# VHH binders against Phosphoribosylformylglycinamidine synthase subunit PurQ (purQ): the designs that were tried, part 5

Target 1, 271 residues: Phosphoribosylformylglycinamidine synthase subunit PurQ (purQ), of Archaeoglobus fulgidus (o29008)
Amino acid sequence: MDREEIKVAVLRMEGTNCEDETVKAFRSLGVEAEAVHIKQFYSDMIRFEEQRSVFDYQCLVFPGGFSAGDYIRAGAIFSARVKSVLRKDIEEFIKMGYPILGICNGFQVLVELGALPGFDEDKPLAEKPEMALAMNDSSRFECRPTLLKKESEKCIFVKNLKKDVVMFPVAHAEGKVVFPSGKEDEYLERLTSNDQIVFRYVDEKGDYAGYPWNPNGSFYNIAGICNATHTVFGLMPHPERAFFGYQVGRREGYGDGYCIFRSVVDYLEKL
Below, E stands for the ipSAE of ESMFold2; O stands for the ipSAE of OpenDDE; V2 stands for 0.75 times the mean of E and O plus 0.25 times the DockQ between their complexes.

## First folded at step 1 (VHH)

Design k06 (framework vhh_3k1k_2)
Fold by ESMFold2-Fast, scan of step 1:
Structure k06 (fold): chain B 271 residues (1-271), chain A 121 residues (1-121)
Amino acid sequence: as target 1 above (271 residues)
Amino acid sequence: QVQLVESGGALVQPGGSLRLSCAASGFTFSSYAMRWYRQAPGKEREWVAGISGSGGSTSYEDSVKGRFTISRDDARNTVYLQMNSLKPEDTAVYYCARDQWEGPYTYFDYWGQGTQVTVSS
């Protein structure tokens, strides 16, 4: 489709700060993007002109501007409502081949919805969560640049990425990728065989190293994964904070995060 | 069947040293970060030290920096806490811990029974 037809929803939740960087990144690529409060998708109590359908958009982004605590504090009642009403629409959205991106705490949201690791191509959302993002091994907030090695060729978010290693910053207290106890090797085998590991933390030599290069202690140095259909992507680092050159200490141009957003636009233009 | 078994706690004089051990079983030890926590009488449980799954990084609570060293032996599924220059304030039950996944918003530390360290003259 034409770029004029592409519209991106960057989800906003009560009690959190949505970052402008994601909206700015997509708009700089010539596509429309707007912040949308999640209630606009399911509440019939909102004025008609403010109501939205998931299907008004071709890409959904769960941004990194909220903490896990803030998401939980949105209320168990509202979370259950979102899962019961929005879950079916999100499942259909994925089945239609439309991309979903979860950054940092947004990755946690995709995990809770059962969208990641998303092993079953015929069932985009699992009945219950199949993985978690636990507290960092350091037990502290980690805020630093990270180096990430590209592991996937099929993920639609990295098709425009020609570099082997990129630099994206992290900013989180709960970033450790963990799998169900006793299933770690099974999950690793399944993710690796289906090209679902997208990025792994590396050091300056390109080696899979521990802290501080793996900033949270994630299993297998996993920084980001995608679902079985390769259209739903979650990662702990913030590519939207590495989009413009000035964000990463360059005077002009783009940072490594540009390729993530450009890949989405390129994918949708071919859809 | 995840188990963590601490050992090495003892009565020690101020300025003394102790090495605590934690034997782990029932999971892929090398894939998990390990931590030490302590709980003194009348106080809340506090984090003491952590070591990454790769063993490439360690972290410490400020009051123990320079005195305590965490290390691991992945071949023996054991994490250690070397405690030097012990102070009466270090008196506590010491717990070895790792995270346990039960769901995206429900995770907790899996810990052993603890080992008592008493620093007193």
Scores: ipSAE 0.000, ipTM 0.120, lowest interface PAE 18.3, mean pLDDT 80

Design k07 (framework vhh_3k1k_2; at its last look DockQ between E and O 0.12; V2 from the best seeds 0.00; counts 0 for: pae E 19.2 > 2, placed apart)
Fold by ESMFold2, look of step 2:
Structure k07 (fold): chain B 271 residues (1-271), chain A 124 residues (1-124)
Amino acid sequence: as target 1 above (271 residues)
Amino acid sequence: QVQLVESGGALVQPGGSLRLSCAASGFTFSSYAMRWYRQAPGKEREWVAGISGSGGSTSYEDSVKGRFTISRDDARNTVYLQMNSLKPEDTAVYYCAKHRSYGLSWYPSDMDVWGQGTQVTVSS
């Protein structure tokens, strides 16, 4: 499809940040992008011109950037609303092969929806969550750069990635990837065999290491995963905060996060 | 059963005016947004105008802004499209549509009831 015809919805509810770098990132790549309040998809109380359909868009983003005070409540409320009123639309959207990105709190939303780990491509939203993002082992809000090793060849969000290790910042209190007790090895095998582990936390030498390199204690150093079709991607670090060079100390050009967004555009142009 | 019946289509000269009507039955008319679409020969159906259930919000496709006016009369369960300054490119079958149970987008797939259409032809 032509790049000028691609539209991206960055979803929000009351209490999201007043500015969203994800919209800016996509617009700089020449696609239409906008912040869309979830009620614009289902409420007839919204001004007619501002009403939207999920199918107006070819990519959905569940953003991060909630204030720390609203972090967990907003994510849980958001996922409950999506399940209540948009479940069928989101299922169809995934089945149509359109990408969905969840960043930080957005990753938590995708987990709560049952979209990740997303083992079954025929049933893209599980009836119950199959993983969780738990409180950091430190019991602290962690806010700093992290180093991430690319682990997936099939995930559409990393196809444009030229580097083995990238740097994205984290900012969260609940980012620890956990799987059902007693099923950790089973889930790891399923994720690994279908190339669903996308990023893992590493130290400066590229080796898997514990705290502070693994900032939350995530199982297997997992920083981000995708679903069985490799089109739904969730991660705790913020690629949108490492998109432009100025965000990472360069006068011009792009940071490592550029490739995440460019990969989506490249995928959609071929779709 | 929900039904929409369009009327008022005619042959008119360029620069002329027409008023289309869409009579609705079988649902609580004042509670729903209503829309006009049109389809020219060999082309896909396209959105023309929309009006909210209250009548307080209206929207128009760019090519008809300032020339077409959508309105509603809840006492008669009727939506109107006043078309002024008609051009040959406005030649089409015009359809009235009712929105389905969720969302109020302008995409045809979000409309659950369509009228049969009324032909508007603009030529000398």
Scores: ipSAE 0.000, ipTM 0.116, lowest interface PAE 19.2, mean pLDDT 83
Fold by ESMFold2-Fast, scan of step 1:
Structure k07 (fold): chain B 271 residues (1-271), chain A 124 residues (1-124)
Amino acid sequence: as target 1 above (271 residues)
Amino acid sequence: QVQLVESGGALVQPGGSLRLSCAASGFTFSSYAMRWYRQAPGKEREWVAGISGSGGSTSYEDSVKGRFTISRDDARNTVYLQMNSLKPEDTAVYYCAKHRSYGLSWYPSDMDVWGQGTQVTVSS
């Protein structure tokens, strides 16, 4: 598809007044992107030109838009609303091959929807959550740069990424990837065999190390995963905060996050 | 076989009225928002009016507000555009359009099915 046909929706809920770096990142790549309040997808009380459908877009982003203390309440309400009003539309969106990105709190939304780990190609959303993002092992809010080793060749979000290790910041209190008790080995085998592990935390030498390099204690150092069709991606670190060089202490150019967003645009141009 | 067929275009005098019709087939009409666009010679195709699938929400380009009214009849799979107080500037080919999915956006690039158009000329 041509770039003029690509539109990205970055979903928002009431109570956030921050300018969205994700919208800016996509617009800098020449595609249309806008912040869309979830109300625009279901309310018949707003003006017609402000009403939206999931199918107005070719990519959905669930951003990390909530503070740590507010996330439990705001995130749970947001996930419940998405389930009640958008579940069937999101399922069809995924079946059509359109990408979804969940960053930080957004990764948790995708987990709660049953979109991740998303083992069944014929059933994009599981009936119930199949994994969780638990409290950090440190029991603290972790805010720091992290180093991530690229593990996937099939995830559409990393096709343009040529580096082995990237640096994205984290900012979360609940970032620990956990699988159902007694099923950790089964999940690891399934994720690994189908190329669904996208990023793992590493140290300065590129080794899989514990805290502080694995900032939350995630199983297998997992920082991000994608679904079985490789088009739905969730990660705890923030690539949108590493898109521009100035965000990562460089005078000009792009940071490592650029390739995540460029990969999505390239994927959609080939559809 | 998704198809839209416009009708009702004519030559009218300034200040006159005209009603355009768009007959839809090949899709579940009631599920989709429908839109009207127009294109004058040498100009870009522009959005004129839109109506939601429920028929409860309508919207209009500023230059036609108060003069044009969009409506739909889901039992007949038809959307209408009632044009009142017509001006020479309203002269254009009018197109009915359907979004390529269940979307509500009004950008021309998001429409996948266009009718053949119906000519409206406002002249003395």
Scores: ipSAE 0.012, ipTM 0.428, lowest interface PAE 8.4, mean pLDDT 84
Fold by OpenDDE, look of step 2:
Structure k07 (fold): chain B 271 residues (1-271), chain A 124 residues (1-124)
Amino acid sequence: as target 1 above (271 residues)
Amino acid sequence: QVQLVESGGALVQPGGSLRLSCAASGFTFSSYAMRWYRQAPGKEREWVAGISGSGGSTSYEDSVKGRFTISRDDARNTVYLQMNSLKPEDTAVYYCAKHRSYGLSWYPSDMDVWGQGTQVTVSS
């Protein structure tokens, strides 16, 4: 489809306050983007002209920046609301091949929705969460730049990424990727066999390392994963905070986060 | 070809009920919001009810709130208008309309397809 026809919804609810950066990123690429409150999809209290449908858009983003006090709770609440009113829509959206991005808290929401790791192509949302983003091993809020190695060649969000290692900042207390106890090896095998690991934390040499290079203690240094169809992507680091050059100390141009958003647009143009 | 066909219009007594149907074809029905409009003789066409593509959101004109209900059956590609407690002032030709693809506004100008209309007459 034409770039000018592409519309992106950055989903928000009460307490969400970091959607602006994501909207700005997409708009800078020449596509329509807006922050949309979840109530606009189902509430009778919303004026007609403000009402929205999931299918008004070609890309959905669950942003970061929910209430800084409780990312897990915020993600859980958000996911519960989405499940109650938009489950079928989201499933259809995914089946249509439209991309969904989850950043930080948005990654948590996608996990709670059962969208990630999303092993079943025929059932985009699992009945129950199949993984978790747990409290950081440090038991502290981690706020720092991170280095991420690109792992996936199939994820549509990294198709335009030519760099092997990128820098995205993290800002979270609950970003530790954990899989069900006793199933870590199984999950790892499934993820790797289907090329669903998208980013892994690395050190300055590009090697897999522990803290602080892995700021949250994630299993296998996983920073982001996608579903089986490679169209739903969640990551803990913030590409939207590394989109513009000025965000990463450059006078002009773009940061490493640019490729994530551009990849979405390019994918949709070919869809 | 995109097409909307209304049906169900009739003559009814005040206080009566009527259910209108609008059959859609030529597009992915579930992806688009739908509206009902009506036009009485000598009056401008006015919005009556709307429903989002997903069916999760509905809205009504003030004069029909509590009496009319818009719904949709995506499996049948049909949008409905259940009209209860009908009044003489509800007499009009009723039209269903399709929301524009990729549109975010719900203004009448964002309707890109209209049905031929069905006559509803409320009279004693």
Scores: ipSAE 0.000, ipTM 0.222, lowest interface PAE 13.6, mean pLDDT 91
ESMFold2 (binder alone), look of step 2: mean pLDDT 82; pTM 0.838

Design k08 (framework vhh_3k1k_2)
Fold by ESMFold2-Fast, scan of step 1:
Structure k08 (fold): chain B 271 residues (1-271), chain A 122 residues (1-122)
Amino acid sequence: as target 1 above (271 residues)
Amino acid sequence: QVQLVESGGALVQPGGSLRLSCAASGFTFSSYEMRWYRQAPGKEREWVAGISSSGSTISYEDSVKGRFTISRDDARNTVYLQMNSLKPEDTAVYYCATEYDILTGYSEFDYWGQGTQVTVSS
């Protein structure tokens, strides 16, 4: 489709941050992007300029964000409401081949929705969550740069990425990828055989290593995965904080995160 | 404790104007969408106008479009409804409301004010 036809929704809820950085990243690539409160998708009390359909957009982004105040976990509440109101629309959106990106807390949302690991191409959203993001092994908030090895050639978010290793920052207390007890080997085999592991944490030599290189203790050093159709992608690190060169200590140009956003725009231009 | 207090309702003649105000307290006003609703005797409550937290997205019910203007003043925690070219069918109690927050568990209900009566009659 033409670039002028592409519109990205960056979802907003109370306590969500990083939406400005994500909106800015997409707008710098020449596509329309806006912050959209989740209520605009499901409330029939809103009219005209405020009402939105998922189908008004060609890409949905669930952005990163800190847990502000110790309230109910955003991912669990959001998933319950989204399943009751928007499940059918999101399933159709995925079946039409439109991309969804989840960053940090957004990855947790996609997991709670049953969109990731998303093993069944004919059933984009599982009835129950099939994995979890648990507390970091360090029991600490981890905030640092991380090095990630690209593992997937099929994920639409990494098609423009030519480097083997990229650097994205993390900022989370709960980022440890875990699979159901007794099913770890089964899940690893399925994810690997269908090219669904997108990034794994590595050290400065490019080797898979433990803490601090694997900042949360994730199974198999997994930093990000995509669904079976390779159009729904979730990761704990923040590519939107590594988009511009100045964000990563460079005078000019782009950081490694640029390629993630450029890849999805390139994908949509070919639809 | 969330509170919304409406004011400015009065009796006016057809073609007249009124400005309604809603003073908000007990929450971070600048982070929430604000809306106006109205309810006439024997009718269900209807949405009138809405304004996003940033103020950049504004919407109106078709029957009031071009006559009513919603605005907000975040420094004063107040939302306004400027009503021009009033008609007898605009007679109703006008309510200020803010969106429910799914993350805090207020997922079923908007916060509502007590209302302010607008009567348009000769």
Scores: ipSAE 0.000, ipTM 0.124, lowest interface PAE 17.1, mean pLDDT 80

Design k09 (framework vhh_3k1k_2)
Fold by ESMFold2-Fast, scan of step 1:
Structure k09 (fold): chain B 271 residues (1-271), chain A 122 residues (1-122)
Amino acid sequence: as target 1 above (271 residues)
Amino acid sequence: QVQLVESGGALVQPGGSLRLSCAASGFTFSNYAMRWYRQAPGKEREWVAGISGSGGSTSYEDSVKGRFTISRDDARNTVYLQMNSLKPEDTAVYYCARVYTEWGDKYTFDYWGQGTQVTVSS
């Protein structure tokens, strides 16, 4: 499709704080993007001209940005509403091949919806969550840059990423990737064989290292994964906060997050 | 100084084959993953194929899978793209790129060559 026909929805509700950065990132690439309050998708109290359908868009983004003190309450409410009012529409959206990105708390939303790890191509949303994002091993809020090694070639969000290691910031109290007890090896084998591990935390030499380089203690240093069709992607670090050069202390140009958003646009232009 | 020089592009009829080469210099070739990209007039540059530094892992864009094969010869500092069953839609300038592995880069640039033109038409 023409770039001007692409429209991205960045979902918001009370307590989401990173939607504007994501909107700006997509708009800088020449595509339409807007923040959409979740009520616009289901409430008949919204003015007709402001009502939306997920099918008005070709990409959905679940952003991060809850404060540490509000994380559990705000995130749980957001996830529950998405699950109750948008579950079937999101399932059809995925079946149509349209991309979904979940950042930080948004990754947790995709996990709670059963979209990740998303092993079954014919059933995009599992009936029950199949993994979790647990409390950081440090038992504290982690807010700092992280280094991530690209592990996937098939995920549509990294097809334009030409670097081996990128730097994205984290800001979370619950970011530890965990799989069901006793199934860790099974999940690792399935994710690896189907190219679903997208990023892993590394140290400054590019080696897989523990804390502080793995900021939350995630299994296998996993920072982000995608579903079996490689169109639904979730990660704990914030690429939207590393998109522009000025966000990472440079006067001009782009930061490492640029290619995540560029890859989505490139994918949609080929549809 | 890092340099990449592509060659092998030509005019071929639909269904034909071509082998593209990319000669690399100015870095330790075996330590870097290499990729092929292409760009048709008026379109964005798109990824085509990739090969790991060890050569043990390859990846392809869906539309070329089964038709194109990427390979490397570390003794000659060269990466290749074997293109079979060519279609008019494959018409583009093909570029070789080094995957930059240094962390802390200020920009997400590959080191691109000048490109080699492939035209699939009668």
Scores: ipSAE 0.000, ipTM 0.094, lowest interface PAE 19.0, mean pLDDT 81

Design k10 (framework vhh_3k1k_2)
Fold by ESMFold2-Fast, scan of step 1:
Structure k10 (fold): chain B 271 residues (1-271), chain A 124 residues (1-124)
Amino acid sequence: as target 1 above (271 residues)
Amino acid sequence: QVQLVESGGALVQPGGSLRLSCAASGFTFSSYGMRWYRQAPGKEREWVAGISGSGGSTSYEDSVKGRFTISRDDARNTVYLQMNSLKPEDTAVYYCAKSFRYGSGSHYEPFDYWGQGTQVTVSS
């Protein structure tokens, strides 16, 4: 598809605060991107020219919510509203091969929709959630840089990533990846065999280490996963806060998050 | 196996008060945060209030902050929503939800399970 044909929707509702950074990231890559309030997809009370369909876009982003951790609400608000108004449209969007990115609270939304781990290629959204993002083991809001080792070659969001280890910040109170009790080994085998584990937390030597390197206590140090078709990706760290050099202490250029967004654009240009 | 049963909804005059209750069973209540949501006819379901498993932190939607108070009684496996200074726009079905797990060690359960709801009408 030509770059001129690509439009990205960054979803917005009460409590979201990272949509501007995500919009800027995509626009810097030469594609159209806009923040879209979820009401624009279903309300007939807004002006016709402000109404949208998910099918007006080739990529959906569920952005990170609150950066400061007073509120436990952001992921639950997103998942409740998306479930009630967008479930069928999102199922079709995934079946058409269009990418979805969930960051932080957005990862929580994708989990609650049943889009992740997304083991069934024929059923993009499970009837019930199959995993959870639980309270951090520290019981604290964690806000710090994290080091992430790339584990996947098939996820469309990391095809352009040449580094083994990247640095993205986290900002969350509920970031702990958990699988059903007694099924952890089964899930690990299924995710590993289908190349669905995208990033794992590591220390400065590249070793899989506990707290504080694994900031939330996630099972198997998992920081992000993708679905069975490798087009729906969720992660707790914030690549949109590591996109521009100035966000990570460089005067100009790009940070490690650039490759996540560039990979999506490259995928869509080949579609 | 998770069950949530809401009660306390009624018809009240503007400026009135109500206390909603949600009785929980089928999980270790003290290990989970609890939430209240509401849904008015023709509108999306919206989050109203949340309380941590420890009870040490609470949060509220801006439109209800200062008027509503969430609390819990772990000995009775019950979460409450005290609603004061009620307005016509508070008219909705109110839902209780089990939202979060603390720490590790227990079987996974659905994150945002809802009960059947209780109707609050603010009229006249």
Scores: ipSAE 0.000, ipTM 0.103, lowest interface PAE 21.8, mean pLDDT 80

Design k11 (framework vhh_3k1k_2)
Fold by ESMFold2-Fast, scan of step 1:
Structure k11 (fold): chain B 271 residues (1-271), chain A 122 residues (1-122)
Amino acid sequence: as target 1 above (271 residues)
Amino acid sequence: QVQLVESGGALVQPGGSLRLSCAASGFTFDDYAMRWYRQAPGKEREWVAGISWNSGSISYEDSVKGRFTISRDDARNTVYLQMNSLKPEDTAVYYCAKDESYGEDFYGMDVWGQGTQVTVSS
């Protein structure tokens, strides 16, 4: 589709007051993007022209936040509301091939919705969560740059990424990817065989190292995964905070996060 | 700078009545829709009632229709929730909220007060 036809919804969660880097990133690429409160999808208390449908958009983003708060609890509460009012629409949105991005606490939202790991192409949202994001092994809020190795060739969010290793910041207290007890090897095999592991934490040599390079102790150094159809992507690091060069200590140009957003736009232009 | 202060919560018997008040400051009150939400222990926060900035549209959650009445006094920057025929199921912390979707500060996000506890029990 034509770039002018693309519109991105960045869903707003309660209790955040920050500037939306994600809206800026998409708008800088020439697509329309706006922050949308979940109430705009279901509430009759707002003017008709301000009401929205999920299908007014071609990409949904559950954004990350710069907060030392309880990301898991915040995500669970928001996810319960999304599930209550938007479950069927989101399932259809995914089945139609439209992308969804979850960053940091947005990744936990996608996990709580059952959208990730999303093994079943016929069931975009599982009935119950199939994985979790647990407290960091360090028991500390981690806020720093991380190095990530690209593992996926099929995820639509990394199609334009030519670099083997990118640098995105993390900012979280609960970022540890964990799978159900006794099923870790099964999940790893399924994710690997279907190209669903998108990023893994690495050290300066590009090796899969432990703390501090794996900042939270995530299983298999997993930093981000996508669903079986490769259109729903969640990650703990913040590509929207590595979009512009000035965000990553460069005076001009773009950071490594640029390619994530550019890949989505390119995907939608072909759809 | 937006401040919402709820009051009027109390312990009442089933079948009783209460009127909750929400005093608003720090914004142009008559430009915004106002809402009431509630949250019971172990439950999600749920919308209860809403009133548009011009009182032209008023709506309620199905479980409170006919029992609760939302109103506003723009001269006093106050929104009210009159609760009649109270049931044990109405026990919750009640929150006043300003609709930030179409105003200053934060797009799409309600601003909540700190809440007022309503307990319906014998």
Scores: ipSAE 0.000, ipTM 0.106, lowest interface PAE 20.9, mean pLDDT 80

Design k12 (framework vhh_3k1k_2)
Fold by ESMFold2-Fast, scan of step 1:
Structure k12 (fold): chain B 271 residues (1-271), chain A 125 residues (1-125)
Amino acid sequence: as target 1 above (271 residues)
Amino acid sequence: QVQLVESGGALVQPGGSLRLSCAASGFTFSSYAMRWYRQAPGKEREWVAGISGSGGSTSYEDSVKGRFTISRDDARNTVYLQMNSLKPEDTAVYYCARGPSLEYYSDFTQAFDIWGQGTQVTVSS
């Protein structure tokens, strides 16, 4: 489709942030993007002009942020509301081939919704969560640049990414990817065989290393994964904070995050 | 002048208890998460326990969970590791480490410098 037909919804509710950075990134690429409060998708008590359907959009973004407060499980609260209100619409949206991006606590939302790891192409949302994002092994808010090796060739969010290693910042207290006890090897085999591991944390030589290179202790150094259809993508690092060169200390131009947003726009233009 | 000085290591019998201390100086202690690591002869240095800058959250390596407790005293710039039900496999040099700054533009290669000589814990009888 034409760029004029592409509209991105960056979801908001109390406690979400970085939606402005994500909106700016998409608009910089020539597509329309706007912040949409979750109530706009389900409340008939708001003005008609402010009401939205997920089908008004071709991409949904669940944003992340510098959540350093005392909120115990902001991602779980957000995902509970999304699940109770929007489950059927999101399931159909995924079945239609439209992309969803979850950043940081947005990744947590997609996990709790059952969209990730999303092993079943015929069942986009699992009946119950199949993985979790646990407290960082360090027991602290990790806030630093991370180096990520691209592992997937099929994820629509990395098709434009030709570099082997990118640098995105992390800012989270709960970013540790964990799988159900006793099923770690099974999950790893399934994710690897279906090209669902998108990014893994690496050191400066490009080798898989532990802390501090793996900032949260995630299983298999996993930083981001996509679903079985490769259109739903979640990651703990923040590509929207590495979109513009000035965000990463460069004089001008783009940062490594540019390719994530460019890739999904390219995908939608060919849809 | 960032300094971390570990103390409290000793020879103890299996099933015994020991408390390690790490005295910090040269930085705003309450702004940093603190961790304990250990290294046994011929093995890699491994993480043991961590505590947030606020002291509100803690985490532990699976093998020590339920036996070890990390805590901090910001008034004394000290982090502690209480070790209970000690096993021969806990024998190692224990190191205290300062976590990275919350400044997200800081180079993370500077994030985890382990300072000090460590403190030897030997569990045998």
Scores: ipSAE 0.000, ipTM 0.123, lowest interface PAE 17.4, mean pLDDT 78

